# VH-VL binders against q960a1r229to459: the designs that were tried, part 39

Target 1, 231 residues: q960a1r229to459
Amino acid sequence: LKGDRIELLLPKNIDQFKKFKKDRTVISSGLITRFVSTRNPKEFSQKWISTKYVKEFNEITVNKDSVVVGAALNIQKMADTLTSSLSINIGKEIDSFIQKFSSPQIANFATWTGAIISGAKSSLSVSDLLILFNVLDAKLTLLNNSGELTQVAIEEFAEKKLFATHTIVNAIFSRSLTGFLFCLKLGETSEQDSTNFNFAALVGNQVSRIFVGLGGQPKRLTSLEVHIDAL
Below, E stands for the ipSAE of ESMFold2; O stands for the ipSAE of OpenDDE; V2 stands for 0.75 times the mean of E and O plus 0.25 times the DockQ between their complexes.

## First folded at step 16 (VH-VL; framework fv_solitomab_arm2)

Design w4 (at its last look DockQ between E and O 0.85; V2 from the best seeds 0.62)
Fold by ESMFold2, look of step 16:
Structure w4 (fold): chain C 231 residues (1-231), chain A 119 residues (1-119), chain B 106 residues (1-106)
Amino acid sequence: as target 1 above (231 residues)
Amino acid sequence: DVQLVQSGAEVKKPGASVKVSCKASGYTFTDYYMHWVRQAPGQGLEWIGYINPNRDYTDYADSVQGRFTITTDKSTSTAYMELSSLRSEDTATYYCARWGYDEYSFDYWGQGTTVTVSS
Amino acid sequence: DIVLTQSPATLSLSPGERATLSCRASQSVSYMNWYQQKPGKAPKRWIYDASNRATGVPARFSGSGSGTDYSLTINSLEAEDAATYYCQQFSTMPRTFGGGTKVEIK
């Protein structure tokens, strides 16, 4: 009987990825079964390209002022890296927060990029990973269709819907952040996207960052930030 | 004071298994990640892997064989490293080491457990 | 993996002399730690983040370097400084150690 035809390319570095990315759907190993198209699969071949073996997408680099995590890493590895690489008042809260929003079985297999893209696309879901990226002022390195690399803030990635036109290469987190991170999650934890409300605040930094998740993109509470920074 | 106390020396035949314990005291066990490092006789240090005790998440160096298993028992504040299908090349002293926040280094080490594998 | 190459393998000096231990990384790193190990004992944290002395480390020890080249210096070597010193990087995974420099006192 007739089955799916899938062409999957497995590049080893970013230069190969650039050459073969055109006209292909990017997938990760943690989400590979979710990326397989069901739209008439018996009649069409699917052209796929994986980030799994790309050197740059699997790198972790800890610099003096930043930590860089490759796009192909699973959520738990990213969280452990951040926890080990940031100041204790921020790192310990990250470790605690992940325990509230993701089971070990999901965190061990799902990529952080899959979760970020899913959160950035949604107008209704409350994403715990997305609010964490926002409160930490995460930057993303993106690869466009022309093979050029750009760096954008997580807010810009979602606002401009860059997930539709760009591939995430890595995330960059500042190691110069100070103060205390506070995170709160309310909602059911039996499903990956079961959060009804979340909240994240970094206070005591040079400029406070405070976000609330009510559905769709996290909302920055700039009025509250100004009030707190004035104290 | 922080202490990491490891189980005693082991002498094993090839093909056997060994499980080394590392009992932590003087701090909240689940607040810190535990790493394992080994040292063959007369040689340098080799990082094996770590465990996040809150998540039971482990990760290992690609250079070590998949014969290592790191676990914890939170109720006794103890980390374990188990090595199966022992070979003579596994003869080494095995250390547990705690990852220190803000200093980004191994701040406390166990006394070491010598495992000797002799055919 | 980042390979750390320490030199010399053995350094034999008299008390009072200045010892310099080198650690070269196969690619640039931003973090280098040093550990002291005496025979039959566990390693001890000695220098962290290239130049910071751990608690209880004598002032005669200093660390320096950046990029691919790091060093540990012992000013006016003392008998109790006889040990093997290992560098260790915290910039990429896996965390790797150098092969060690054994410091002997004549």
Scores: ipSAE 0.675, ipTM 0.848, lowest interface PAE 1.4, mean pLDDT 84
Fold by OpenDDE, look of step 16:
Structure w4 (fold): chain C 231 residues (1-231), chain A 119 residues (1-119), chain B 106 residues (1-106)
Amino acid sequence: as target 1 above (231 residues)
Amino acid sequence: DVQLVQSGAEVKKPGASVKVSCKASGYTFTDYYMHWVRQAPGQGLEWIGYINPNRDYTDYADSVQGRFTITTDKSTSTAYMELSSLRSEDTATYYCARWGYDEYSFDYWGQGTTVTVSS
Amino acid sequence: DIVLTQSPATLSLSPGERATLSCRASQSVSYMNWYQQKPGKAPKRWIYDASNRATGVPARFSGSGSGTDYSLTINSLEAEDAATYYCQQFSTMPRTFGGGTKVEIK
């Protein structure tokens, strides 16, 4: 056996993860491995740590007011969780939207965290997951280098590029959202969760949320929201 | 009216395989998740897995992971569960059950399929 | 996994009496359902989300509870109520059932 030593740690819980994370590159779980910090590192790291077996990263919790999805879960499992836990007018649309995912292999075997991070890193990304997270006003629980947990909106995560310094622990979705969800995607690409164009609108009795993705991060259409809510 | 009609009883030897069917009617098949629950003789109910008919995505209980396979035929609105590497402890009545949205419960059940595994 | 413990295992009462079935969860759950099962038949949804009667369920049935403690109450038992009742949680995966309470009518 020749070459540099490579170390991979497989912590079993978040406390171990916190303890061992120092000076290690975080890697996501699944048969399709995604780098949490970077997909294409210039320099190969010798020290790695995986989220695959971290208990807290694999948990699904359905509360009365929220759904919590662990960071180590695959895209489809996350989608199914939301579909089965949110109102039918929202959940069914999520299922339909994800059903149009161009690569079932990616959906089934890649973590949603990897997709979110990849999408957030790219100024050209039209990630379907990002627009979904935005329209649903998703929150992320983040672990920083100091071992502290913070909760941020998905917009803040992307805007502040928190993927560079934080590890996603889970996503939190509100179950208090009402109304109807409408999603559209065009220009499907294989092997990725991105399209050339995507659109998501949540309209109903509450304040509308409308986002569009066109060759970049999702943009909120506030003026359209105001107009729709006035109807 | 929503109906779930399952296939008939099966008797198998240990190590064999069996495929149980659940034909759905009265609703849009692809709009609901289909779950499977089993009940050993004189015992309680055990959740064993589900399928999303839109994506054919499945998840299983640890107790049956790697041995049981759930599939669907959208053209016939039928869900299937194949039980492989059968064990005596797999002897049970197997139910398909629809997961109801908003009410977050199993709102409709099949009549059950008894699978007996014996030497 | 969330473990649901139902008590008592068997409840034998006379017609007209009040029956209280308990379901205790190993941790707090957000949704609890109850199913009625008669011998040789498939389970039927009976109570969903702790306190909502399913279609066709008589008014004498009621559900209550939160957190880790849930109950199903039959205000005045009738002969047709003889069955096994199972609680089921939807809070974490996998979905789990209680061991059931068998209600017998004397």
Scores: ipSAE 0.416, ipTM 0.793, lowest interface PAE 1.6, mean pLDDT 90
ESMFold2 (binder alone), look of step 16: mean pLDDT 92; pTM 0.934

Design w5 (at its last look DockQ between E and O 0.01; V2 from the best seeds 0.00; counts 0 for: pae O 11.8 > 2, placed apart)
Fold by ESMFold2, look of step 16:
Structure w5 (fold): chain C 231 residues (1-231), chain A 119 residues (1-119), chain B 106 residues (1-106)
Amino acid sequence: as target 1 above (231 residues)
Amino acid sequence: DVQLVQSGAEVKKPGASVKVSCKASGYTFTDYYMHWVRQAPGQGLEWIGYINPNRDYTDYADSVQGRFTITTDKSTSTAYMELSSLRSEDTATYYCARWGYDEYSFDYWGQGTTVTVSS
Amino acid sequence: DIVLTQSPATLSLSPGERATLSCRASQSVSYMNWYQQKPGKAPKRWIYDASNRATGVPARFSGSGSGTDYSLTINSLEAEDAATYYCQQRSTWPLTFGGGTKVEIK
């Protein structure tokens, strides 16, 4: 019998979202599904606002130099978009890497934003999606509580814990990346879909990007990048 | 050589279903996404949807949501489209088309399958 | 959805003439492709990313444009160029095509 009512707003565009977002927990359809499977319904915020129907959060835009992926898209749609929009040596590796770390059930329903936020919050977990964003030099467009938009690198988002104070609107990936993407994932010896270690390298780009995941935030291997770029 | 070979023409009554095949050869089937595009007689081209064959993930234009199903059989390198509850306006030539990397366009097309819906 | 308006609907010219086909988008796009289709045949990739000729496309074809206005030019029309040409935008989903320009040889 005990429980609070949940008020859920379903704005249709970003202007409505900005207007009604104040004092509400931002949710997506994928995150709602995972969240409601908890055994403690009182952990829900009393007031929610959904990104599911916001036009701008569901948009995909492919420009000459960039691809922009809205925040409400699921992991699989984002991966397919990147795979089909980046060069073959990068896109095919993204497609392959996603298959290794995310089941179809998770990828088809979880938002990429939920996975990124979860990875950015963790001090112990090794996040495959977060290392992918780092190696691709992803930028995030963020919305603050006053309705202002800013753009930050994925590293800054995690370092400054901006998930606590901002809403992700979209991710931006450069289409000017060149070279070869190489991603590795090592799971538990029990063959569960957990990652103990991951590694991602973009080599042959003008500036290489090489990251390792050992727990918490991916670490950039700048010294190795300089060595590789000198070859 | 990359080749996409589609099944033969179909004549159907309204309310029936149709299933069109697209057999791929000359490349690794799961390396490329397959799209479907239709063309009504005397009209232009309309994008219908695609499949990621590695994940069996599909997405469709809103106009065909709920009636159009894209599937694959990886063992035969074949994509399928099925359209249910056929209407006269579904009369069209249906093409499978492969999405090309680096050119970001449809690089190979099947020969087309005409589907005629008439009473 | 982005609407692509092609003009003219039909272009009838003599061999050797210059043909110019227009494709206008309802909003700015940054990625435009062109396909050639002959009667009873599947479309063929012709121009991609506004100006790049697909493999096997003769040098007399060129593409240009940006923003909302794109064009396909056939510098010296030949009989084999008779076909319908469709533009297609890739910048936003869903993918959309123009209505086509039919090129005829007199």
Scores: ipSAE 0.445, ipTM 0.758, lowest interface PAE 3.4, mean pLDDT 84
Fold by OpenDDE, look of step 16:
Structure w5 (fold): chain C 231 residues (1-231), chain A 119 residues (1-119), chain B 106 residues (1-106)
Amino acid sequence: as target 1 above (231 residues)
Amino acid sequence: DVQLVQSGAEVKKPGASVKVSCKASGYTFTDYYMHWVRQAPGQGLEWIGYINPNRDYTDYADSVQGRFTITTDKSTSTAYMELSSLRSEDTATYYCARWGYDEYSFDYWGQGTTVTVSS
Amino acid sequence: DIVLTQSPATLSLSPGERATLSCRASQSVSYMNWYQQKPGKAPKRWIYDASNRATGVPARFSGSGSGTDYSLTINSLEAEDAATYYCQQRSTWPLTFGGGTKVEIK
C-alpha cells in the first residue's frame, strides 16, 4: 500500500474490461487481499484492472446440464452454488470440503479464481480448489489478449500456464455427474487455500475420476479408476 | 417408481441351461449395477454376481463362476442371467437387485424367479 | 470370504418387547446393511450403512455397530415385524449375507 502510485481500473462489463485490460495486471480480488498474500514482490505493477465489478464475471447461471460460475465470485459463493446445483452426494461433499478449506473470512472474500491461479502456479503445494475442479472435470472460459473467448479443461489451463496470457471469465461444471464424491486433505490451515496433500474421487459416475495432489498439480489415477469402475 | 420384474419359474434337469430375465424401469438403467442373489428353499441369501450395465463388466461368486453368465440389454433395460450346467444345489429363488451408488445397498429387488433343478 | 454370523437364529417375543439382533463378522467390516424378508416375498432394504433406516422403515427400528459387531434393534415389537432379518457386508468381495434371524411374534 506504500510506495509508487497505483492505478486501478474497475470496469463494469466485459467490453470495458477488454478495452482497458491492455498493459494492466488483472486482479480478481481486492488489492488488500492480494498484497497480504504476496510477500516481497520483486516488481510491483502500477497498472491494475479488477474483475470485481465486471457484470459477466459475477454471474451465476444454472442450466439443465451445466452450472456456470463467474470468475469474480468468492470461494463460498462458488461452493454454495455447486452444492445447490449438483447431485446431493456430490454437493454435500463439496460443502464439507470447503468448510474445511479455509476460514470463513477468506472464503467470503477471496475469489475462487485466485485460488485456482495460485494453485496452478505452485509446484510445491496443492490447491484444494484445483483438485476439486479436476475431479469435477471443470471447464474454464478464458479471455485472451485478442479479446477472444475460449474454453479449456482445467488441466490444460495449468499445463499450458494459460494464466500468464489469459483471464478466467468463468468456470463450467457439469450437472450430469453422478455417484459419490470423496475428498481428503492433509495439512489444513485456516489461512491458506492450499495444503500438502489432497485427494478427490468421484465414484459411481459413468467414468470414475480420481485425483491426488502431493506437491504440485493434481495427478489423475487412471489405473485406480479402472479398478473402481470394475467394482 | 423403480421396478424390477423378473421372468417366470423354471424347471430344468441337471446339466441343462436356463436364462432368467430382469426388466428394470423407473430409472436410468445404466446408472446402477445389477446384482443377482439367490435363496435356496428354507435357506438364507447368497450373492452370486453382478454386472455394470454401463461397462458390461461382470463378476461372480466362486460357487457359480464359469457356469453363470450375466448380461444386459440396454435398449430394453433388461438384465439376464444364464444358468448353465445346472446342479440340484442350484435350486433356488433367484433375485435381481439394484445396487444404489448413493447408499451402497440393494435398494430395489425383483420379485424373484424360482429355478428348480430335478432329475 | 467374510462370514457373517447372526444370532439368535430364531427370536420369539411378545408384542411390545424389545428385540436385539446380532451380526458378527469374521473380520472388521464397515457399512453393514440389513434386509427384512417376509415369507414368500423378496427381501427389502431395512437398514443401510449400519444405522440408517430405509424409506418407510418405522422409527422403532435402529441399527448400530462397528468393526466386527453390528446389531439391529426393535424397541417395541409389532405384529408386522415378524420376518427374517439378514445382515450384509459390502466391505470386501464377495458380498456376503448372514444366516438370518427369524423374528416371531407370540
Scores: ipSAE 0.005, ipTM 0.518, lowest interface PAE 11.8, mean pLDDT 89
ESMFold2 (binder alone), look of step 16: mean pLDDT 92; pTM 0.932

## First folded at step 17 (VH-VL; framework fv_solitomab_arm2)

Design x1 (at its last look DockQ between E and O 0.80; V2 from the best seeds 0.67)
Fold by OpenDDE, look of step 17:
Structure x1 (fold): chain C 231 residues (1-231), chain A 119 residues (1-119), chain B 106 residues (1-106)
Amino acid sequence: as target 1 above (231 residues)
Amino acid sequence: DVQLVQSGAEVKKPGASVKVSCKASGYTFTDYYMHWVRQAPGQGLEWIGYINPNRDYTDYADSVQGRFTITTDKSTSTAYMELSSLRSEDTATYYCARWGYNEYSFDYWGQGTTVTVSS
Amino acid sequence: DIVLTQSPATLSLSPGERATLSCRASQSVSYMHWYQQKPGKAPKRWIYDASNRATGVPARFSGSGSGTDYSLTINSLEAEDAATYYCQQYSTMPRTFGGGTKVEIK
């Protein structure tokens, strides 16, 4: 598709996607994702590639030991999948946390991938999804420029800034997590999935996971984890 | 005891709309997803959609996307499904079904609501 | 979508006989369930997660299977077991049902 400002390719499978991606910006389903990606509305020509018709980006798979969520899915669908597929003590908290999302509209129309990337790029914004992914120890399946798929931890994705060279295909969440999840967010903003502060703790899982968001990549509170585990 | 009680049978013409209700009792309504499944006369079961009552998030089968709307009233613990732009092929018995946590199955079903679409 | 194929479509047996119902998935599934439905009635959860009997289900019923192949077995059929049995998968959306096996008692 060609317009006055945008050229958009619609690959029908992953192989076509790999071929077309070389000179294009990836856009997922959702108007909000598009707006976030096109920060310069005055630019007259941009080349885009859509994940809309590539099944690997759009599918949800529930395994016995894991949940897989495609990168093209919106935030609400991702959250709902986790809520329904993880233990009740974790899933309900996710549901509640997302219900308090900074922008319900964004949650409905933006992809979780967009939120993850936006959060990973920013040193100022506190991404709700980043802290959630970190506390849940999420993994990402990434497609590199050579067409290879790799799996990395969410921490590595942010630390190595892999968003510059890789395309997120899906996220993988463990279904073996036990215990209770606690999430907190403060300073809601209407711009994106960002706040001024957030906190997430998974406790009762033998080894606690505790993160705080003050901007950019969430920080793990290992000292607090040790303290909690000793109680 | 968990119970799902649905509204009565409906007869509609093509293009019309109908709203079916499912009143839940015996459990915390917002803690469980409510699904809808239909069954055409003499046919099998077809999943058509669900709602998360806590966030009012819904998802639908392709066959009904854009025509069917699922909603909830938390104050009355009732789930609704509005069927619009009715077609003859929508003639079926519609069931609400609770999706159970941990067991990941439809553990309780309503008694069904028959919707007949005929000229 | 995951397609579930049930066989046979109809099974006619005498009381006391053994019935075996098959459900085959087009791809591997994580959770398979069985529902019993009698004429004019709503489905009832019968077997969940391949092999667990729902509350109130007699011990003569059993389920087994993994991956793509699942089965429901009725050891020593009784008249009350006459019904249609549907398998259902939870692995990918949308959730799908098999075509059903109608069990008739001679």
Scores: ipSAE 0.602, ipTM 0.848, lowest interface PAE 1.1, mean pLDDT 90
Fold by ESMFold2, look of step 17:
Structure x1 (fold): chain C 231 residues (1-231), chain A 119 residues (1-119), chain B 106 residues (1-106)
Amino acid sequence: as target 1 above (231 residues)
Amino acid sequence: DVQLVQSGAEVKKPGASVKVSCKASGYTFTDYYMHWVRQAPGQGLEWIGYINPNRDYTDYADSVQGRFTITTDKSTSTAYMELSSLRSEDTATYYCARWGYNEYSFDYWGQGTTVTVSS
Amino acid sequence: DIVLTQSPATLSLSPGERATLSCRASQSVSYMHWYQQKPGKAPKRWIYDASNRATGVPARFSGSGSGTDYSLTINSLEAEDAATYYCQQYSTMPRTFGGGTKVEIK
């Protein structure tokens, strides 16, 4: 692909994104290096479209029962939004967990969507954001290639591999969850983005949510939830 | 007793910079986000940005021309706001304000620091 | 950005009268707060989440509203109520304030 120029569109709103998205590879600032290879014409499209400047993908909305975070936000801005908008027992643990699993250099520049897609694609790696989204019962708003919007649970997004056919528009977190959130990460070193095992529990909610990450998708520990809820 | 105590008034020339301090006491400094808000003479309030002192992460309103830098010193429980390339329209009182959990609003404010840009 | 329009700009009333301050948002918001600011002083949280009085706020103050239209009412003005009152939304980023209503006591 000697001397070729990549065509990159920079839409400013979701209507422009829908109109120009067809036949283009969606990129964010955190994903661009993942599409470049030595066999470029055979491995990826020369026509790209960015989410970075789309107004709706950069929006944050706090409602009484939900917090909506746009797809183009970096990890740290998403975490700070959740920390500021959820109950103190949940929000402060999110803040602490992000510090444990991600360096400022990664969290400040990588998008949360890049991290979620990377985690959803892998059958072997342990994703800290994916377990966080699972324990918080996150929903994703998805845009298909026909411009239609749907909402799915984070579990369905990963299980059905919807990252292959859909673009994430935002995430939706319930503000009705209560109780105390506890997150744990065990990896080879602190402040590295590598995790061998993670665990997340929301306890004291009417129905507890407890997940473990051992590789691939987080696994829900339903029997432990029943035991904890019976105490 | 939560208190936010800011540094004293400053008089500056255009093109200079200013650094305003906000010393917090009566709570665990890293548990709360600190925001900055300014008020030009005779005008209302304008949000500038915030810092997460746990991560030293900052974010700013698009309308403030990227000349603001918010930092902290956790050892002294102090937040700072620095404004470079001062202009006459930067003349204002600058406030630090703590984000209040559960009420989702600014629960404590510093007394304000007046910055006058003269010439 | 959500624009908050406060009216009137100045409200001059006698002690004992009822004052009503208006704040209109350019789009629906879920959180509207009010701050009181006396001359030469920092703002104080006054009413949060439309209708909740902050600690120490006299019962004569009440807040109401939803969606795009919010108000702050003082049911019997006292001399100490002379101040500028600002509304502030927390539903979208960036956080924005209204232009203020100055309450004067004749």
Scores: ipSAE 0.639, ipTM 0.833, lowest interface PAE 1.6, mean pLDDT 84
ESMFold2 (binder alone), look of step 17: mean pLDDT 91; pTM 0.918

